VHH binders against 1-(5-phosphoribosyl)-5-[(5-phosphoribosylamino)methylideneamino] imidazole-4-carboxamide isomerase 1 (hisA1). Designs and how they scored, part 5

Target 1, 247 residues: 1-(5-phosphoribosyl)-5-[(5-phosphoribosylamino)methylideneamino] imidazole-4-carboxamide isomerase 1 (hisA1), of Ruegeria sp. (q1ght0)
Amino acid sequence: MMIYPTMELLDGRCVTLDKGNLDAPMIWHVDPVETAKGFAEAGAEWMHLTDFNALQGDSSNQDLVEELIRTAGLPIQLGGGIRSREQAEFWIEKGVGRVVIGTMAAYDPAAVAELAKYYPDQVVLAVDVWQGQVMTEGWRKSGAWTPEAFVKAFGNAPFAGILVTDIDSDMSDLDAQLGLISGLAEQAHSPVIASGVVRSKDDISRLKYLPNISGALVGRALFNKTITLEEAMETAQPNPEPVAEFL

## First folded at step 7 (VHH; framework vhh_gocatamig_d2)

Design y04 (from a4 with S99K)
Fold by ESMFold2-Fast, scan of step 7:
Structure y04 (fold): chain B 247 residues (1-247), chain A 119 residues (1-119)
Amino acid sequence: as target 1 above (247 residues)
Amino acid sequence: EVQLVESGGGLVQPGGSLTLSCAASGFTVSSNYLAWYRQAPGKKRELVAGITSGGSTVYMDSVKGRFTISRDNAKNSVYLQMNSLRAEDTAVYYCATYKQDWKGTFDYWGQGTLVTVSS
């Protein structure tokens, strides 16, 4: 299982939000570029980057995100405010590894399925869930989709991954989060990436036994030093196969 | 002892210009994010502009194209060049940075410098 060290940006700084609340960010006093280079140096294969200003239609972080793409030393999957084919193609042309699309997919699933077919390893579907409904507009608007119907609507579209976040259960009920993610993973044709579930090494151990879970985002636990990135990656490794003992 | 000292504030007419300076002592700025915030009476502090150690900049939408943040690592300073000033830019302006070490992270703020845009 792949660990995605996760960086979230607000006003040029690394932040963590409690249940997506932009009015109460925890601000981490680190340099975003040096932090991303640190993820690469620790051996991460990918990182996840969310631009919270872009979620609000604010391009303030654009130069910083471009610098991260050029200099971090690992591929980035980028989320936040990507709501058109033109915006997705802009970031792909800038060298981003993957674009994460949520709101556009809820409003125009056919267009996003086509985008995934054109860029088969570069589009990630975001499935943000609150009270049994898929959320849009940076978690501000309840959509018309259940998570199951939403994932099913895309059929065999070749997403690089499906990123699942249970907003209701964010750090409050791990069993409910795992149930949602496991249920979606069973019906999905693309690998599922879990978001908002890793608080400790034990959470990684539980995730790696779920079928069709390809990875997990780890953000807050890295920044508050509950686990190191090296510990997270080690814990995510498959258990060695037992070997027969001969007399 | 970490200190940030702002200067350059004052009274200016609409359409005028000011340059704010922030001098740091007790640490080196070359490895740190530096930012300018402002606070008008009765309002919360808001980010005006920021600059990373690598030189990437961030600006509040209402000041884009009018304000420019820059750093001079040799002088251990950060600057905010403010052009085409408007009455709504009237505020106390604060220089800010953070420092991370093995004991944790913490914000450092200057005392503020008042900018008044009035005829």
Scores: ipSAE 0.006, ipTM 0.425, lowest interface PAE 9.7, mean pLDDT 84

Design y05 (from a4 with S99E)
Fold by ESMFold2-Fast, scan of step 7:
Structure y05 (fold): chain B 247 residues (1-247), chain A 119 residues (1-119)
Amino acid sequence: as target 1 above (247 residues)
Amino acid sequence: EVQLVESGGGLVQPGGSLTLSCAASGFTVSSNYLAWYRQAPGKKRELVAGITSGGSTVYMDSVKGRFTISRDNAKNSVYLQMNSLRAEDTAVYYCATYEQDWKGTFDYWGQGTLVTVSS
């Protein structure tokens, strides 16, 4: 399973949010560019980047995001505020590895399915879940979709992945989060990436036993130093069965 | 103790320029994020520009191309060069930084400096 070190930006700073609450971010006292280079140096194959200003229609982080894409030394999947084909193409042209689409997909699924066909393996579908509904507008609005119907609506569209976040569950309610993610992974045609699940190495161990989970985002646990990126990647590796002998 | 002191505000005509300065004490600006925020009467406080410890910058859409944030690590200061000023730039401008410890995140603000753009 692939570990995606995760960086979230607000006003040029690395932050983490409790259940998406933009009014009370935990602000980390680190340089975003040096942090991303550190992810690459540790051996991460991809990183996840969310731009919370862009999510609110504010392009303040644009120059910083462009610098991260140019200098981080690993491919980036970028989410936040990408609401049109033109915006998605802008970031693809700038060299982003993948664009993460949520709100646009809920409002215009046909357009996003076509985007995925034009840019195969470069579009990630975001499925943010609150009280059994897919959330939009930066988790501010409850949409008309159930997660199951939403994923099914895209059929065989060639997404690079489906990023599933269970906003509703308490961070201690791992079984409920795993149930949601596992259920969606069973019906999905694209690889599923878990978000908001990893608090410790044990969470990674439990995720890697689930079928059809291709990766996991790890954000808060890296910034608060509960786990190192190297530990996370080591834990996520498959354990081949040793050759057993009868005696 | 972290302290930020702003200066350089004043009255200026539309199209004019001002340079705001923020002098820091109790920490080293080269290792910290620094930002300029503003608050106009009846509006909430908004980010104008920020600069990371590595030198990356962020700008509010309406000031991009007109304002430039910079720092001078030797003088332990951060600056906001404001060009082509407009009436809507009228606000109290605040210098800010952030720290995180085991108890949470702390915001540090200066007292503010008033910028008035009017004819």
Scores: ipSAE 0.047, ipTM 0.526, lowest interface PAE 7.0, mean pLDDT 85

Design y06 (from a4 with F106Y)
Fold by ESMFold2-Fast, scan of step 7:
Structure y06 (fold): chain B 247 residues (1-247), chain A 119 residues (1-119)
Amino acid sequence: as target 1 above (247 residues)
Amino acid sequence: EVQLVESGGGLVQPGGSLTLSCAASGFTVSSNYLAWYRQAPGKKRELVAGITSGGSTVYMDSVKGRFTISRDNAKNSVYLQMNSLRAEDTAVYYCATYSQDWKGTYDYWGQGTLVTVSS
């Protein structure tokens, strides 16, 4: 299972939000560029980057995001405010590894399925869930989709992954989060990436045993130093079945 | 003690230029995030431009190509060069930085400098 060290940006700063609350971010006093280089130096294969200004239609972080793409030393999957093919293509042309699409997919699933066919392995579908509904517009608006119907609507579209976030589960309610994620993974044709689940090494151990889970985002736990990136990656390694050699 | 002192504000005609400066004390500009915010009457404070410790810049869409943020590490100062000023740029401009500890997040603000763009 792949660990995606996760960076979230608001007004040029690394932040963590409690359930998407943009009015009260937890601000981390770290350099975004040096932090991303640190992820690469630790051996991460990918990182996840969310631009919260872009979620609000504000391109103020664009220069910083372009610098991260050029200098981080690992491929980036980028989310936040990508609501058109033109915007997705802009980032792909800038060298981003993957674009993460949420709101656009809820309003125009056909266009997003076509985008995934045109850019196979470069489009990630975001499925943000609150009270049994898919949320859009930075988690501010409830859509007409259940998570199950939403994932099924895309059929065999060749997404690089499906990024599932359970918004309303308590960080300590792992069983509810795993239930949602495993249920969606069972019906998804693309591999599922879990978001908002990893608080400790135990959470990673439980995720890696679920079928069709290819990775997990780790953000808050890295910034608050509950777990190191090296510990997370080691824990995510597949466990071989114990085999005893006969005497 | 973190202190930020702005200067350079004033009255300027549309199309004119102005340079704001912010002198910092109690911390090192070269290793911290510094930003310029503005607040027009009846509006919330909004980010105008920022510069990260790594040197990346962040700009509000309406000022891109017109404003440039920079820092001078030897003078422990940050600057906002404002070109092609518009009436909509009229606001009190604030220099800011931030820190975080186990008690919470702390924003440090200067006193502000008034920029008036009027014909």
Scores: ipSAE 0.023, ipTM 0.494, lowest interface PAE 8.0, mean pLDDT 85

Design y07 (from a4 with S99T F106T)
Fold by ESMFold2-Fast, scan of step 7:
Structure y07 (fold): chain B 247 residues (1-247), chain A 119 residues (1-119)
Amino acid sequence: as target 1 above (247 residues)
Amino acid sequence: EVQLVESGGGLVQPGGSLTLSCAASGFTVSSNYLAWYRQAPGKKRELVAGITSGGSTVYMDSVKGRFTISRDNAKNSVYLQMNSLRAEDTAVYYCATYTQDWKGTTDYWGQGTLVTVSS
């Protein structure tokens, strides 16, 4: 299972939010560029980047995001405010590895399925769940979709992954989060990436053995030093084959 | 001791230009994130522009294309070039940075420099 060290940006700074509350961010006093290079140096294969200004229609982080894409030393999966084909194509042309799309997919699933066909393995579907409904607009609006119907609507569209976040589960209610993610992974034709579940190594161990879970985002736990990136990646490794024929 | 000293503020007509300077001492600017904030009367302090150690910039939407942040590592200084100034740009402008060490992170602020855009 792949660990995605996760960076969230607000006003040029690394932050974490309590359940998406933009009015009260925890600010981490680190250089975003040096932090991303640190993820690459630790051996991460991908990172996840969310731009909270872009989520609000504010492009002020654009130069910083472009620098991260050029200099971090690993591919970036970018989310936040990508609500049109033109915006998605802008970032793909700038060299981003993947674009994460949520709100646009809820409002125009046909357009997003078509985008995934034009950019296979470069589009990630975001599925943010609150009280059994898919949320849109930065978690501010309940949509008409259940998570299961939403994922099924895309059929065999060639998404790089499906990023699942259970918003309404208490951070202590891991079983409810795992139940949602496991249920969606059983139905999905694309690999599922878990978001908002990793608080400790135990959470990684539990995700590792669920079928069709390809990875997990780890953000807050890295910044507050509850777990190192190296520990997270080591814990996520699959069991080696019991017999190796050649060494 | 980390010190930031702003200069270059003043009264200017709408459509005019000003360059703000921030001179740093007690640390090396080339290794640090540097930012300009502003605070208008009765308003909260807001980010205007920032520049990373790698040279990438961030700007508030209302100043994009009008303001340019830059650094001069030899002079240990950061600058804000302000063009096409508007009445709503009137504020006290602050230079800011942070340092990181084994004890944690500390934010540093300058004293501020007043910019008044008025006819």
Scores: ipSAE 0.000, ipTM 0.336, lowest interface PAE 11.6, mean pLDDT 84

Design y08 (from a4 with S99T F106V)
Fold by ESMFold2-Fast, scan of step 7:
Structure y08 (fold): chain B 247 residues (1-247), chain A 119 residues (1-119)
Amino acid sequence: as target 1 above (247 residues)
Amino acid sequence: EVQLVESGGGLVQPGGSLTLSCAASGFTVSSNYLAWYRQAPGKKRELVAGITSGGSTVYMDSVKGRFTISRDNAKNSVYLQMNSLRAEDTAVYYCATYTQDWKGTVDYWGQGTLVTVSS
């Protein structure tokens, strides 16, 4: 299972949000560019980047995101406010590894499926779940989709992954999160990436045994120093084969 | 500027049919995604059917085979043909669209039309 060190940006700063609440961010006093370079130096193969200003229609972080793409030293999967083909193509042309699409997919699933066909392995479908419904517009609007119907609607479209976030689960309710993710992974034709699950090494250990889970985002736990990125990556690796002894 | 106006709602018996129409003004629908949503009392608003500018359709599982969404770009309109209606189809039905541009997505909603399925 791949670990995606995760950076979330608000007003040029690394932040963590509780259930998407933009009005009360936890601010991490680190340099975003040096932090991303640190992810690459630790051996991460990919990172996840969410731009919360872009989510609100604000391009203030654009130059910073472009700098991260150029200088981080690993491919970036970018989410937040990408709501048109033109915006997706803008970021792909800037060298982003993947674009994460949520709101646009809920409103125009056929257009997003076509985008995935045109850019195979470069589009990630975001499935953000609150109270049994897919949320849109930065988790502010309850949509009309159940997560199961939403994932099923895309069939075999060639997404790089499906990024599942259970917004309303208490962080202590890992079983509920794993139930949602497992259920969606059973239906999905694309690899599933879990978000909002990893608080400790034990969460990674449980998650890696689920079928069709290709990776997990790790954000808060890295910034809180609950786990190091190296520890997360080591925990996510397949268990070594038992050594046969003949003595 | 932008307005969506629904029509065609009413009282119908179980097993009956209704056609809902949505007329758009203030913009051209030919390049837009168009959708029908519904909201029953005490329930959240849910997607019933959607149609892309190219004619691709999406349906809620419970209405597949019974409902058909279509568009008429020349009349700047979208339609929902509802067949084999059931009591659980009772709801206010809303027409919705969005516009895409480089700066994001803006959604527009009609005022809604009431559909009551009762004997």
Scores: ipSAE 0.000, ipTM 0.107, lowest interface PAE 20.4, mean pLDDT 82

Design y09 (from a4 with S99R F106Y)
Fold by ESMFold2-Fast, scan of step 7:
Structure y09 (fold): chain B 247 residues (1-247), chain A 119 residues (1-119)
Amino acid sequence: as target 1 above (247 residues)
Amino acid sequence: EVQLVESGGGLVQPGGSLTLSCAASGFTVSSNYLAWYRQAPGKKRELVAGITSGGSTVYMDSVKGRFTISRDNAKNSVYLQMNSLRAEDTAVYYCATYRQDWKGTYDYWGQGTLVTVSS
């Protein structure tokens, strides 16, 4: 399983949100560019980047995001505020590895499926779940979709991945988080990436045994130093093959 | 206008305890995220502990179990209780908060208070 060190930006700062609450961000006073370079130096193969200003229609982070793409030294999957084909193509042209699409996919699934065909393995479908519904508009609006119907609507479109976030659940609701992600992974034709689950090495160990889970985002736990990126990547390695299969 | 004033720093023996206090003026802390950072000579400033308006906390690994952050909204203050202090905890400790307005989010810092852990 691949670990995606995760950086979230608000007004040029690295932040972490409690259940998506933009009114009460936890601000990490670190340099975003040096932090991203640190992820590459630690051996991460990909990182995840969310632009919370772009979620609100504010492009003030654009220059910083472009700098991260140019200088971080690893491919970036970028989410936040990508709501048209033109915006997606803008970031692909700037050299981003993948674009993460949520709101646009809920409003125009056919257009997003076509985008995935044009840019195979460069589009990630975001499935953000609150109270059994897919959320849109930076988690401000409840959509008309259930998560199951939403994933099913895309059939076998060639997404790089499906990024699943259970906004409702916290650590005490681990069974609910695992149930949601497992259920969607059984329906999905694309690899599933878990978000909002990893708080410790034990969470990584639990995720790596679920079918069709290809990776996990790790954000808060890296910034508050409950785990190192190296520890996360080592824990995510597959178990060695059992010798009994050769007997 | 927004001002944070730290107090409680000083010289302490290894294994000792100190309580840092941060008093805010120019705003009410009840609606704000509050954090303690530290900076040792020649090193970058790092997050030690944070507390949200709702009371959720975060700690750096090396202080977890030894330090406790708390807030008192009635006194417009945030605290850092530091136990089992080590020489490596020697640093200037800063209180910090964010404020949000129509232009964005801004961070504010106190002047810092020196903690020296030495025999």
Scores: ipSAE 0.000, ipTM 0.116, lowest interface PAE 17.8, mean pLDDT 81

Design z01 (from a4 with Y98F)
Fold by ESMFold2-Fast, scan of step 7:
Structure z01 (fold): chain B 247 residues (1-247), chain A 119 residues (1-119)
Amino acid sequence: as target 1 above (247 residues)
Amino acid sequence: EVQLVESGGGLVQPGGSLTLSCAASGFTVSSNYLAWYRQAPGKKRELVAGITSGGSTVYMDSVKGRFTISRDNAKNSVYLQMNSLRAEDTAVYYCATFSQDWKGTFDYWGQGTLVTVSS
């Protein structure tokens, strides 16, 4: 299973939100660029980046995100405010590895399925769930979709992954989070990536045993130093083949 | 001892300009994110502008096109050029730097410099 060290940006700062509350971010006083380089130096194969200003239609972080893409030393999957084909293509042309699409997919699933066909393995479908419904517009609006119907609507579209976040169970009920992600992974034709579930090494071990989970985002636990990136990556590796050994 | 020392604040009339300077001592800023924050009377501290080690900039919406952040690594300093100042820009301005390495996270803040925009 791949570990995605996760960076969330608000006003040029690395932040973590409590249940998505943009008005009360926890600010991590670190340099975003040096932090991303640190992820690459630790051996991460991918990084996840969310731009919270872009969720609000604010392009303030654009130059910073471009610098991260250019200098981090690993591929980035970028989410936040990508709501048109033109915006997605802008970031792909800038060298981003993947674009993460949520709101646009809920409002225009046909356009997003077509985007995935034009850019196979470069589009990630975001499935943000709150009270059994898919959320849109930075978690501000509930849509008409159930998570199951939403994932099923895309059929065989060649997404790089499906990023699942259980908003109302974020860090509060791991069993409910694992149940949601496991259920969607059984239905999905694309690999599933877990978000909002890793708070310790034990959570990684539990995800590792679920079928069809290709990776997990790790954000808060890295910034609050509950787990190192090296520990997360080691824990996510496949178990070694059983060996017989005499001490 | 690690210190950030701000200078350049003062009283200025609306439409005027000021340049704030922040000099670092006790460490080298060349690899650090550098930022200017402000705190207006009765308000919370907010980010005004930031600049990465590579020179990419971030600005608060209300100051875009009016303020310019820059760095001079040889002088171990960061600057905020403030043009077309408004009464609502009145605040104490703070210089800050944030760094992370394999040993941990390090934060440094200046003491602040007062900017008053008033006729």
Scores: ipSAE 0.005, ipTM 0.372, lowest interface PAE 10.8, mean pLDDT 84

Design z02 (from a4 with Y98W)
Fold by ESMFold2-Fast, scan of step 7:
Structure z02 (fold): chain B 247 residues (1-247), chain A 119 residues (1-119)
Amino acid sequence: as target 1 above (247 residues)
Amino acid sequence: EVQLVESGGGLVQPGGSLTLSCAASGFTVSSNYLAWYRQAPGKKRELVAGITSGGSTVYMDSVKGRFTISRDNAKNSVYLQMNSLRAEDTAVYYCATWSQDWKGTFDYWGQGTLVTVSS
């Protein structure tokens, strides 16, 4: 299972949010560029990057995100405020490894399925769940989709992955989170990436034995020093997803 | 020992300009993230502008187009050029940097320089 060290940006700073609450961020006093280079130096294969200003239509972090793409030393999957094909193509042309699409997919699923066909293995579908509904607009709006119907609507579109976040679960309710993720993974044609699950090494140990889980985001636990990135990656071994290249 | 010393604050009329300077010692500004924060009486500190080790900049929305952050590597200094100043820009301005450390985070702050925008 791949560990995705996760960086979230607000006003040029690394932050962590409780259930997406932008009004009360926990601010980490680190240089984002040096932090991303640290992820690469620790041996991470990918990182996840979310731009919270972009979720609000604010381009304040654009230069910083471009610098991270150029200098981090590992591929980045980027989420936050990507709501059109033009915006997705802008980031792909800047050299981002993957774009993470949530709100656009809920409003225009056909356009996002076509985007995935034009950029195979470069589009990640975000499925943010609260009280049985898919959330949009940076977790601010409840949509008309159930998670199961939403994932099913995309059929066999060639997503790089499906990023599942259970917003409504208590931090101690790992079984409920794993139930949701496992259920979606059974229906998905693309590998599932778990978000919001990893609080400790024990959570990684539980998650890695689920079928069709390709990776997990780790953010807060890295920044609050509960686990090092090296420890997370070691715990996610010895059973990385087997790649069936037998074609 | 890391030290940051701000200068350039003062009284200025609305619509005026000021340049704040931050002189760094104990580290190299070209290799570190530097930021300007401000704090008005009774308010929390807020980020005004930042410049990454690679030279990318970040600005709070209310100062975009009016303020410019820059560095001078030869002088080991960071600057904040403030144009079209408004009464709401009145605050103590702080220069700040921090180091990346997986075992902890370390903040370094200057003592601040007061900017008063008043007629």
Scores: ipSAE 0.005, ipTM 0.363, lowest interface PAE 10.0, mean pLDDT 83

Design z05 (from a4 with Q100H)
Fold by ESMFold2-Fast, scan of step 7:
Structure z05 (fold): chain B 247 residues (1-247), chain A 119 residues (1-119)
Amino acid sequence: as target 1 above (247 residues)
Amino acid sequence: EVQLVESGGGLVQPGGSLTLSCAASGFTVSSNYLAWYRQAPGKKRELVAGITSGGSTVYMDSVKGRFTISRDNAKNSVYLQMNSLRAEDTAVYYCATYSHDWKGTFDYWGQGTLVTVSS
């Protein structure tokens, strides 16, 4: 299972949010560019980047995101405010590894399925869940979809992954989070990436044994030093088979 | 001890220009995100512009094309060039930076410099 060190940006700063509350971010007092280089240096294969200004229609982080793509030293999957084919193609042309699409997929699933076919392995479907419904517009609106129906609607579209976030269970009941994620993973043709689950090494250990889960985002727990990136990556590795067994 | 000292504020007429300077001591600015914030009477403090260690910039929408943030790591300084000033730009402007200590929970702020745009 792949660990995605996760960076969230608000007004050019690294932040984490409690249940998506943009009015009260926890600000991490680090340089975003040096932090991303640190992820690459620690051996991460990918990172996840969410642009909260872009989520609100504000392009102020664009130059910073372009610098991160050029200089971080690992591929980036980018989410936040990508709501048209033209915006997705802009970021792909800038060298982003993957684009994460949420709101557009809820309102125009056919267009997003076609985007995934045109850019195979470069489009990630975001499935943000609150009270049994898929949320849109930066978690501001409840959509018309259940998570199960939403994932099923895309059939065999060649997404790089399906990024599942359980908003109302974020940093709470692990069994409820794992139940949602594993249920969606069983229905999905694309591999599932878990978000909002990893608080400790034990969460990684439980998650890595679920079928069709290819990775997990780890943000807050890295920034607050609950786990190191190296520890997270080591824990996510499959258990090695013993060279010999003793009777 | 980290200190930020601001200069360059003053009274200017609409359409005029000012350059704000912020000199840092007690740390190496090349490692830090540097930013300018402002606060007008009765308003919350807001980000005006920011610059990463690598030189990438962030601007609030209302100042794009009018303001330019820059840094000089050799002089441990950050600057805000303000052109085409408007009455609504009137505010106290603050220089800010963040601790690069991985346990750091602490913003460093200058004392503020007043910019008044009035005829």
Scores: ipSAE 0.006, ipTM 0.370, lowest interface PAE 10.2, mean pLDDT 84

Design z06 (from a4 with Q100Y)
Fold by ESMFold2-Fast, scan of step 7:
Structure z06 (fold): chain B 247 residues (1-247), chain A 119 residues (1-119)
Amino acid sequence: as target 1 above (247 residues)
Amino acid sequence: EVQLVESGGGLVQPGGSLTLSCAASGFTVSSNYLAWYRQAPGKKRELVAGITSGGSTVYMDSVKGRFTISRDNAKNSVYLQMNSLRAEDTAVYYCATYSYDWKGTFDYWGQGTLVTVSS
């Protein structure tokens, strides 16, 4: 299973939010570019990047995101405020590895399915779940979709992945988070990436053997020192393959 | 020893301009994020502008278009060009830098330089 070290940006700074609360971010006083280079140096194959200003229609991080794409030394999947084909194509042309689409997919699923066909393996579908419904607009609005109906609507569209976040679970409800993620993975034709699950190494171990779970985002736990990136990647590795004994 | 030293503050009339400088000694800034913060009397310290090692910038909304942050790695310095100054820009201005550490620690702060915008 692939570990995606995760960086979230607000006003040019690395932050972590509790349930998406932009009014009370935990601010990490690090250089975003040097942090991303550190992810690459530790051996990460991909990173996840969310631009919270872009979620609010604010392009002030644009130059920083472009610098990260050029200099981080690993491919980036970028989310936040990508709500049109033109915006998605802008980032693809700038060299981003993948674009993460949520709100646009809920409002115009046909357009997003077409985008995925035009840019195979470069579009990630975001499925943010609150109280059994898919959320839109940076978790501000409850949509008309159930998660199951939403994933099924895209059929065999060639997404690079489906990023599943269970917004309303708390720490005591890990089994509920895993149930949602594994249930959606059974319906999905694309690999599923878990978000908001990894708090410790034990969470990685539980995700590791679920069918069609290809990766997990790890953000807060890296920045607050609960787990190192090296520990996360080691834990995510499959058990050693049995080797035939020479007789 | 390692330190940041701000200079260029002073008294200026509304609509005027000032350039703040921050000189680093005891270390090389070329790989570090550099930022200007300010603190007005009775208010919290706030980010005014920041610049990454590669030159990407961020600005507080109320200064965007009026202030410009820049760096000179050869002079081991960061600058804040302030134009169209307003009374509300009156504050002590601090420069700060962060080393490479994804675990989140401050490296260094300067002592501050006072900017007073008054007629």
Scores: ipSAE 0.006, ipTM 0.320, lowest interface PAE 10.5, mean pLDDT 83

